Miniprotein binders against q9h3h3. Designs and how they scored, part 31

Target 1, 235 residues: q9h3h3
Amino acid sequence: EDGFTAEHLAAEAMAADMDPWLVFDARTTPATELDAWLAKYPPSQVTRYGDPGSPNSEPVGWIAVYGQGYSPNSGDVQGLQAAWEALQTSGRPITPGTLRQLAITHHVLSGKWLMHLAPGFKLDHAWAGIARAVVEGQLQVAKVSPRAKEGGRQVICVYTDDFTDRLGVLEADSAIRAAGIKCLLTYKPDVYTYLGIYRANRWHLCPTLYESRFQLGGSARGSRVLDRANNVELT

## First folded at step 20 (miniprotein)

Design GS11
Fold by OpenDDE base, fold request of step 22:
Structure GS11 (fold): chain B 235 residues (1-235), chain A 97 residues (1-97)
Amino acid sequence: as target 1 above (235 residues)
Amino acid sequence: DPEEKEELIEKLIELIRRALERARRKAEEGRVDEAKWLLIKARIIAYIYEEMTGDPELVREVIRESVEILREIAEKTGDPKAEEALKIAEEALKAIE
């Protein structure tokens, strides 16, 4: 995907963040209701703008599942943005290490595994597997984009609390693979999103830290994870 | 495609406007956290705009509007979170002007 496509997807994601979400919250809703909720709101049928015949009549930005241990803590994102602007004004060199330090300083450490899937049964099945893993406590929080009119791919995001915790990132990959997902996964820290850093940026920063490829008969994780910054296989 | 790029730029501008308008409504309702997040989103969209155009002016405008919105909510609610958010926004504005 070129820089333009990444920016378009980012704009759509920002628009979606401002619209209502369909949420299953395992903290307030019994796990036994998950299957009925998944059947009511399959991601392949929920439409972004509430099209006629859709399960939703109003716009939906995201479909999300919150685990029992989920606590929304995004850190000091406003302070992060201010520090980023000051850094740009200073003319100091900007590196991946700089972004990591900014993230640590402002406690903005969340990140996400991303997968893109075509609308249909495979997407709904993948989402159901992830949603179950969240409710069962193997994952903390996940979201999926609703179906767009253009019939484009939908994105599933599976979050981790700390992109600097390599073990936690790898454990989330293992849980996703255990849910039966075999597609390519990319891991992106939220700090890059909050600073508007996408592909083809002026600083030549790569927002993707990890890549996971499915592997048959491999490690207990069922994937090979590449550290893209260092070009090293972690598994 | 230059036309597609221009359409996206126009969309970004509209999204910024929408985010700021919603932030104002949330501020009027005393919803500090919701207002703050909408302002953060507006700022992200302005960063994308800057990357596409090379123009930093929308970032400056969003920060300026953020100061106004956060000042209003701080005065209305007296919420320490709003006061802290206002302080951060004012410092950011001072640094880029």
Scores: ipSAE 0.872, ipTM 0.952, lowest interface PAE 0.4, mean pLDDT 93
Fold by ESMFold2, fold request of step 22:
Order: C-alpha cells, then sequence, then structure tokens
Structure GS11 (fold): chain B 235 residues (1-235), chain A 97 residues (1-97)
C-alpha cells in the first residue's frame, strides 16, 4: 500500500546524486545559449538511464541550471552528521529547534522549494521558466529530475542559501510565481536531507517548513505561504 | 508492503556499497573532496536504512569504513582537509564504540 514512499523517493534521489548531471552553468556559458539547451534537454524527454530515442545516451541523475552568482557552500556536513549521531546517544530531546541549531552551528543553511509535475509540456514549460529566472539572476540554482521509465511525477528543486532567512525564502517563492508557476510548492531545509529525515520519521519532525499556494484573488502574482511548524500564514 | 520493504532495503544496501566503493577509488586517486562527498552520501543512505529497520549496523559500518578511507587519503596526500576529516571520523567511531 505505498509504505515507505518517502524512503523510496529518498533512495532514488541519492542514486541520482551519484550519477552524471546535465548542467547549464551561467558562470561559464553565455545566456544566449540557454534556449537551445532547454529545447535539447526537456525534462519530460531526458531519461534517467539513457533510453533509446531520448536526447541523452547515458544515465542522467539531474538536469541543473547554475546562476552567475551561484557559489556552492554546503557547510560542515561531515561535522553535522557526527554531531547528530552524538545527539542521538545523549538522550537529549530531538526537536525542530535542536535541528535548526545543529544546522546553524555547522553552517548547513541551504534549503529548497519543491514542485511536482507530471511529464509533459507543462513540466517543460515550468522548468524553462525557472531556468530563465536562474540565468537572469532572480534565482540562484535549480534542478529537475529526468523522466523515469515507469513514469510518474518529476520534481523541480529551487534552492535558497539560508532557510533561516525568511525574507530570502519568500523572495524565491515570488520569483517562482513570477515565472508562471501555479502548483503547490513546499520548502525543505537541506539539513533534513543530510540527516536522512523524511516525513515518516520516528521523531515526528516535519521536514517541510513552508507551503506555498498560488494566490487566487491577488492583483499581482503571489502566494499564500503557510508556516507548517506554527500553522500560521505569512502572507 | 513486506515485499516492497525488502526490495527497498536491498536497494539501500547496494547504494551504500556503491558509495563506499567509489569513495575508496577517489581516495586511491587522492581526490579528497570527492571522497568526502561520497562518504557523506553513504552516511545519509545508512540513516535511512536505520530508520526503516531499527538496525544501526550500517551506520556503524559506514563510520568504520570512513575512518579507513580517510586515513588512506591523509597518509597519501598529507592534505589538511583529509587530516581534519579523519579526525572527525575517528571521533565519531569512538562515540559508537
Amino acid sequence: as target 1 above (235 residues)
Amino acid sequence: DPEEKEELIEKLIELIRRALERARRKAEEGRVDEAKWLLIKARIIAYIYEEMTGDPELVREVIRESVEILREIAEKTGDPKAEEALKIAEEALKAIE
């Protein structure tokens, strides 16, 4: 009955991380080449393992776009993991506050807005809009999963540098909506990913910090953003 | 569900082994950052395994393997990043005794 769905998705993401990526890197590639690259590698047609008829002949884990200002810094993930293990043996409570403090202490501050879309023109259009926003500097880095052989929804991840910077996270949401994205967005700090913590975890932690829903009656593109930890609307 | 759980467990074990093997190859090549990334990945996968099974043995195995791999890089390269990573790994190993 679909037990372990989160763990299945996590395992697939881990496998994808270790395979080659298709990257448009604005730091080294002229922006004028973006549209041709997007047309060559639509996420609905790039296959995970290089199926016949796809634009790629080799496995692809992720399709990514790096903005000109992208400066990757994952922080001290090794130290984070060691401290996490020690915390578990200490008998001290494991709470969202404890996880936040571990992330801050080890400088593991990145997080991401996630959206899930079925393969097809809507996915490819959404990805193209996000990729353009990254190259234009409105967003810093994004990736999208390739198409799996068995199908299913694909995920676009739009990263932010600091999940504790609420304004920056909300500005990324606004940039996503400005690209015409109307589906549900969820925001997850990377600290949960690095510690293998997903929805069905024994500490009852909620890895989703924010939910964003497209604003139905607004005069400009916008969102209703819910803080999941406190059940308060931020917008 | 039981069949799906067992298939996922086998996949997680295979992914851990893949990550560790690749980390050893990068260590033999002296590529410190890539080896560290792969060890971090192996650890994440082992955490998922422990959450699903209640069994901490793969996390412990990854910690032991990490010490061995990082010691090899540190001895081969003398790289301060490898030496620091080894120290962190050795402290983690001591903590799980």
Scores: ipSAE 0.875, ipTM 0.950, lowest interface PAE 0.5, mean pLDDT 90
Fold by ESMFold2, look of step 21:
Structure GS11 (fold): chain B 235 residues (1-235), chain A 97 residues (1-97)
Amino acid sequence: as target 1 above (235 residues)
Amino acid sequence: DPEEKEELIEKLIELIRRALERARRKAEEGRVDEAKWLLIKARIIAYIYEEMTGDPELVREVIRESVEILREIAEKTGDPKAEEALKIAEEALKAIE
């Protein structure tokens, strides 16, 4: 169903970005406090706008965990946006290669693995595993959406520093699988987010760069990862 | 569904207004990085609006508002980050004729 689903999700994400976040920051908070924090703020119970009976009385946009090694560097996003606007008036065709070059030129290299889970124990368990992986240093930063009124799947985002570093992206996938996550993962570079490029865009760009599917059984990698741009398996 | 599309468009416009107002408040407080990020968010939302409608006017409005907000914070603070951000915004404004 390709209606306005992507645009609605994008608008909701932008609104959430601008509301307060609940953050466990391992750079300033002892790791021994993580389990209590997770128990206080399970994502299935934290509500977007502070529903009755929820742990939060005010809006929460995102629940996030920052690892000890997390050093935020979004790059030159303002310059990226300006260059993007100029590119559109230049007559040059807009392709995946053009987007990659813009990202590299402006040092906007971060991206994220995404997973979608229904509210409940499975979501809370998955988030707890991801949060522990971040605090233990196997992952650098992750966030999860709170429970929305409409009911529906929530999203966990696990960030990596450089979408062009395939080994780093694959290592993050492996850490996610080691936390017991078996659902489909999709990877989106942040350059697409910062330029407002979602599914069904007019340039036919595919914002999903990689897909990861859990392999049944006990393989060492635990997943099969496909490069969507080139239809090439990386694993 | 035309009704669903119109509701989403109205939501995007509201989010742009909210982001710009908050950016102006951060600029009044001299908080350069926070103001810049809110302006970046406003621009993203305007890109989504343009993709849905084919109308570039909100992107242009965000660029114009960004120049005004960044000029005020650069004058107030003298912060090199604000001056650099203003220069980038002014170049974007020249390009959108």
Scores: ipSAE 0.877, ipTM 0.949, lowest interface PAE 0.5, mean pLDDT 90
Fold by ESMFold2, look of step 20:
Structure GS11 (fold): chain B 235 residues (1-235), chain A 97 residues (1-97)
Amino acid sequence: as target 1 above (235 residues)
Amino acid sequence: DPEEKEELIEKLIELIRRALERARRKAEEGRVDEAKWLLIKARIIAYIYEEMTGDPELVREVIRESVEILREIAEKTGDPKAEEALKIAEEALKAIE
């Protein structure tokens, strides 16, 4: 049994999605302002609900950076959800293949590399590296959760625009590693998030498509990437 | 832990209500895309609820309320985006009936 950890994190993420975000938008803000912004809003100090002494007085759901080329396009998520209802009542098997096709049909192709870090210098340093990679154009969009409670881990999400484009997903992994990040990364297509599918699900689907582990002697950027759906190493 | 499960279930229910209330407010303001996004979020939360409880009723309630909200904004504004969103919501409703 999962002990409801995934469901609790999912609920917090959904609540955070609906609260205000702190955004550095490279499309409207000069890159030279990034360092000051990062210093003002380190994710280990920005509080979820605006605690006294924090940089923010109001609730913050997410801290995000949008790259110069970022074009918001979630695809036809509403249509995806409607087709999902029809699929569930059709009696046909629900498999990774049918989810992939559903995502393709509705153009819900985005996904994200995830990393979990404790609050502190390492988190703030990792976020700063990711934010710079986004502003410099090696990555397109990323977000990090604020601090919600003492000692709780926070998450950095680094988005890619097409989970079916394996090379693009691997290039994002490489860019993350080039930013100096050595922790475990997991990749989840957004289709699973939009359908509320987490690790403990009735269809036994695996929402984690890829895992990336840092190691010397792997790919050119020091990663060993495993395709979890097919149990095949990609690097 | 049954107490932890019940606490999380209550949280999910409140998040659904919050998302739907906000979606109705955005719909009243004529903000179709923002209302749609909030209805999408309500649906996701209802899916999580169903997976935890085995009970599909909140998903069904979200679908029904989505149709109501989208019908109201489509009738009020005549916006083609709202009419398209309403059609899609009605397809979801048909699937559960």
Scores: ipSAE 0.878, ipTM 0.953, lowest interface PAE 0.5, mean pLDDT 90
Fold by ESMFold2, fold request of step 22:
Structure GS11 (fold): chain B 235 residues (1-235), chain A 97 residues (1-97)
Amino acid sequence: as target 1 above (235 residues)
Amino acid sequence: DPEEKEELIEKLIELIRRALERARRKAEEGRVDEAKWLLIKARIIAYIYEEMTGDPELVREVIRESVEILREIAEKTGDPKAEEALKIAEEALKAIE
């Protein structure tokens, strides 16, 4: 089914991390400038490598918006990776519980809601709504991939600071839905990203902790959120 | 399918090389935190490579190169940030030996 699709996306994300980013930083840029910035750099038109006719002449890895209260805290990722090596050689079981404990021990608690949209008006509109929510303080930080030359879906990542704080993760889902987003959302703790653990892994770990589906006429927040570990609906 | 896998593998190898080279330059410039992040990135890419191939050698190489880069800067400068990062890298090296 998904062979090495996740690995292709991961490799591109790693490459993108090392290229320049286009950043709107609300900590240093007035909120009144956001709409002009969004109009200049729509994600469906910003090209990965600076194609002719695009608004950017140089490669762009990510387009990002930092909120006024954004305080980056990745935790001890280097220590996490070292402890991961020790765990693998120890013979102890590798389970969702041991990954959770490893993340807690090293304070690698961030995670993100992910959405995938085709290039075009829907993507640009969704990104603009998310960007405004970040600048207005309902969300802390988000990024979106630029347009690839061959086309294809683009990804918006909306970060939260603690995947163990279920209420905080659900509040971010609610803020995303309030911005008018109706597509499927999946939540992935950053610990899985830092250990290169994707859907098809040798330990059968599930990197997606929550799924959120838009629900017309459902709960007050308008979404159904499934806890993938326990197969139970939270909303 | 095999052609796409082979192309991805070559891309992963190139990305690891790029990350390690940039990490070395940042460390030489005294930017230890930036070097650490690039080494973290190289490790992630090597984990992806291992999952695709079953071959742990690039993870091991990234660990060994991380120790080399951090040891050189720590010995040359005595920077406490580099010494702490080296200690952590040596723990990873010990785990694979």
Scores: ipSAE 0.865, ipTM 0.945, lowest interface PAE 0.5, mean pLDDT 90

Design GS11
Fold by OpenDDE base, look of step 20:
Structure GS11 (fold): chain B 235 residues (1-235), chain A 97 residues (1-97)
Amino acid sequence: as target 1 above (235 residues)
Amino acid sequence: DPEEKEELIEKLIELIRRALERARRKAEEGRVDEAKWLLIKARIIAYIYEEMTGDPELVREVIRESVEILREIAEKTGDPKAEEALKIAEEALKAIE
């Protein structure tokens, strides 16, 4: 994705965040109702703007599943933004280490594995697998974008609580793979999103910390996870 | 494509407007967390705008309006969360003036 595409996708994501969400909350809804909910709102059929004949009549920003251990606490994002603005004004160098320290200081530590899939059965099946893993407690929270009019790829986001916890990030990758997902995964901390840092930014910051590729061959059926910052394989 | 870029810039401006208008409505309703998050989103969109244009003016505008909206909700609700959010926004505004 070029810088312009990333900015466009970011704008669409921000717009979607302001519209109503379809949510299955495992904290308040019995797990036995998940299958019926998934059947009612398959992501490939739920439309962004509530098109005629879609399961939704009104605009939907995201379809989400919250696990039993989900906490909506995202830290001090407002304080983070203020500190970021002050840092820019100071003229101090901005590095990935700077962003990491800002994130830690303001407790903005959430991140997400991202996968992009074409609309259809494979997407709905992948989402069902992820939703089940969330409800079963293997993952904390996930969301999927609804179908756009242009029929572009939909994104599934699987969140982790701490992007600085490498083991937690890897465990989430393993859970995603256990759900049967074999596509490319990229991991992005939310701090980059909250600061408007995307690909081709003026600071040359890479918002993707990890990349996971599934391997079909060899004795270890699993993901190869690459640390993009250090160009080191972790698995 | 310059035309596509301009269309995206206009979209960003519209999204900021919508976010701020919605934040005001949420403030009037006393929904502190919802108002706060809409203001955060407005600021994110303004950062994207700044990156695309080199113009920090929308960031400044969002901060100014955030102070107004958060002041209104703090006065209306007396919620400590709103007061804290207002304080942070005022500090940010002071830093850019």
Scores: ipSAE 0.881, ipTM 0.955, lowest interface PAE 0.4, mean pLDDT 93
Fold by OpenDDE base, fold request of step 22:
Structure GS11 (fold): chain B 235 residues (1-235), chain A 97 residues (1-97)
Amino acid sequence: as target 1 above (235 residues)
Amino acid sequence: DPEEKEELIEKLIELIRRALERARRKAEEGRVDEAKWLLIKARIIAYIYEEMTGDPELVREVIRESVEILREIAEKTGDPKAEEALKIAEEALKAIE
């Protein structure tokens, strides 16, 4: 793993967030149109900068699907950032518990399951499964990165409303597994993203709270979920 | 690789510039929420820069510019959201000066 891979991916994600998104919004678009939309914009073919011959002629930051119950509420992220800076200035110890409390105080509770997949049929199939689960109400919102020129893996993000709701986080894992996805999943609260906290940070904070590994013949969920903070298996 | 690190740092600086410029345009258009989010993103990138370099100056600069942009939009629109965002940014700036 290149020493700056996390920071590089973060920079690319921030750049992508500023470009237009391709969105299927189930609140305004009939579910019957999903299959045609997926066929038109397979994530393995949608290019980050609108390359010639791609389905998109303009830059695309993300491809996203919004479910019927999706409500964009990120909480007080600006207040969170101010409080974080004040905390650093105070010289008080910074722990995962500190970040959790900051997140709760400022109502910044969203988090996401992340999966990295190589471009191709498996990615497009995984995305189609996730998109269907979102439109059917099993998941609330998901996004996938478009194909980059340099190649590499694309990321699918599946969001949950509250990273402190363990049951909700596990339910999303179950829905992802039910969609046929078998790769490694990592769960990251958005609070870490909003504070620029990635792997190998000065505070030794781990931004990954959970890991999900597919398990054959195991529990009804078809996965083993590890609490990384406590090193405890939840399933 | 030191060269790779330098390239990434330059990319971060460029992204901050881009985010701030876009935030100003959104502020001129009276688009409070969009301007606010671009400023939040600029701040995230500045945190990454600080982590990589140990230099907090870009965080300070982003907060300073955020106060200016949010003041302009608050004066233009009278939107309570802009006023609240401005207050938070001013308090943050005062805390780091």
Scores: ipSAE 0.875, ipTM 0.953, lowest interface PAE 0.4, mean pLDDT 93
Fold by OpenDDE base, fold request of step 22:
Structure GS11 (fold): chain B 235 residues (1-235), chain A 97 residues (1-97)
Amino acid sequence: as target 1 above (235 residues)
Amino acid sequence: DPEEKEELIEKLIELIRRALERARRKAEEGRVDEAKWLLIKARIIAYIYEEMTGDPELVREVIRESVEILREIAEKTGDPKAEEALKIAEEALKAIE
């Protein structure tokens, strides 16, 4: 990403987080209503600011689906931020291991698989597959960004509970692939997001821990997952 | 592009202001979790600002404002969550002053 693209996208994501969300909550809504909800709010047609003719008249930050097992427990993010600020003041070396330890200490262990897709049928189809996997209990929670501008890519985020659980991260990749998604996936722990750590940071930290590429004729997973920190293929 | 950078910096400042104003309103309404999360978001934006500019001042300002907002909500609600959040914010403020 050239220049300040990552910071710009981060600012837009933070703005979106403050606006209302369109949510399907499987804990309170019957699964039989999912198809009607997906038809009413296809992410390629839902607009960020409620444009005329869109299915939403008001601004929408995110479209989200919550599974039956979803719990909004993010750990002690405020304590994490305080510890991070103290660490910076101390002048101690900061490594990926340091961030991992901070995340564990403050119970901030969530992470997400990310995919970027152009608006259209392929995006809506991918989202429908993910939403179904969430409602069926194969995934816990996912969200997609609404349409912002012509030609702008939309992002789907699929969350896992623990970025340190390699098996859980790989299982989520498998579920995404089983939903028919073939694009590139990147995995980012939320701890990096909460600390404002993006690409090209002064600490040279890589916020992407894993990369998944679709593979034809491969194992039951249909993907190759690379551990970027160790430069090792896990599959 | 220097112009693009400046525009983004201005946007970050505005987003911080908006987040803090919303956090104050949520605090007045007694919505502890919502106020806390808005303050967390304000701090994230301030970290991005610091990385772009090298200036930690907005992080300091967000922490100061967080103490004030969390104190108000703790006094109003008596919610243990607000008291805990206030304690953490006060400790953070002491560490940077």
Scores: ipSAE 0.875, ipTM 0.953, lowest interface PAE 0.4, mean pLDDT 93

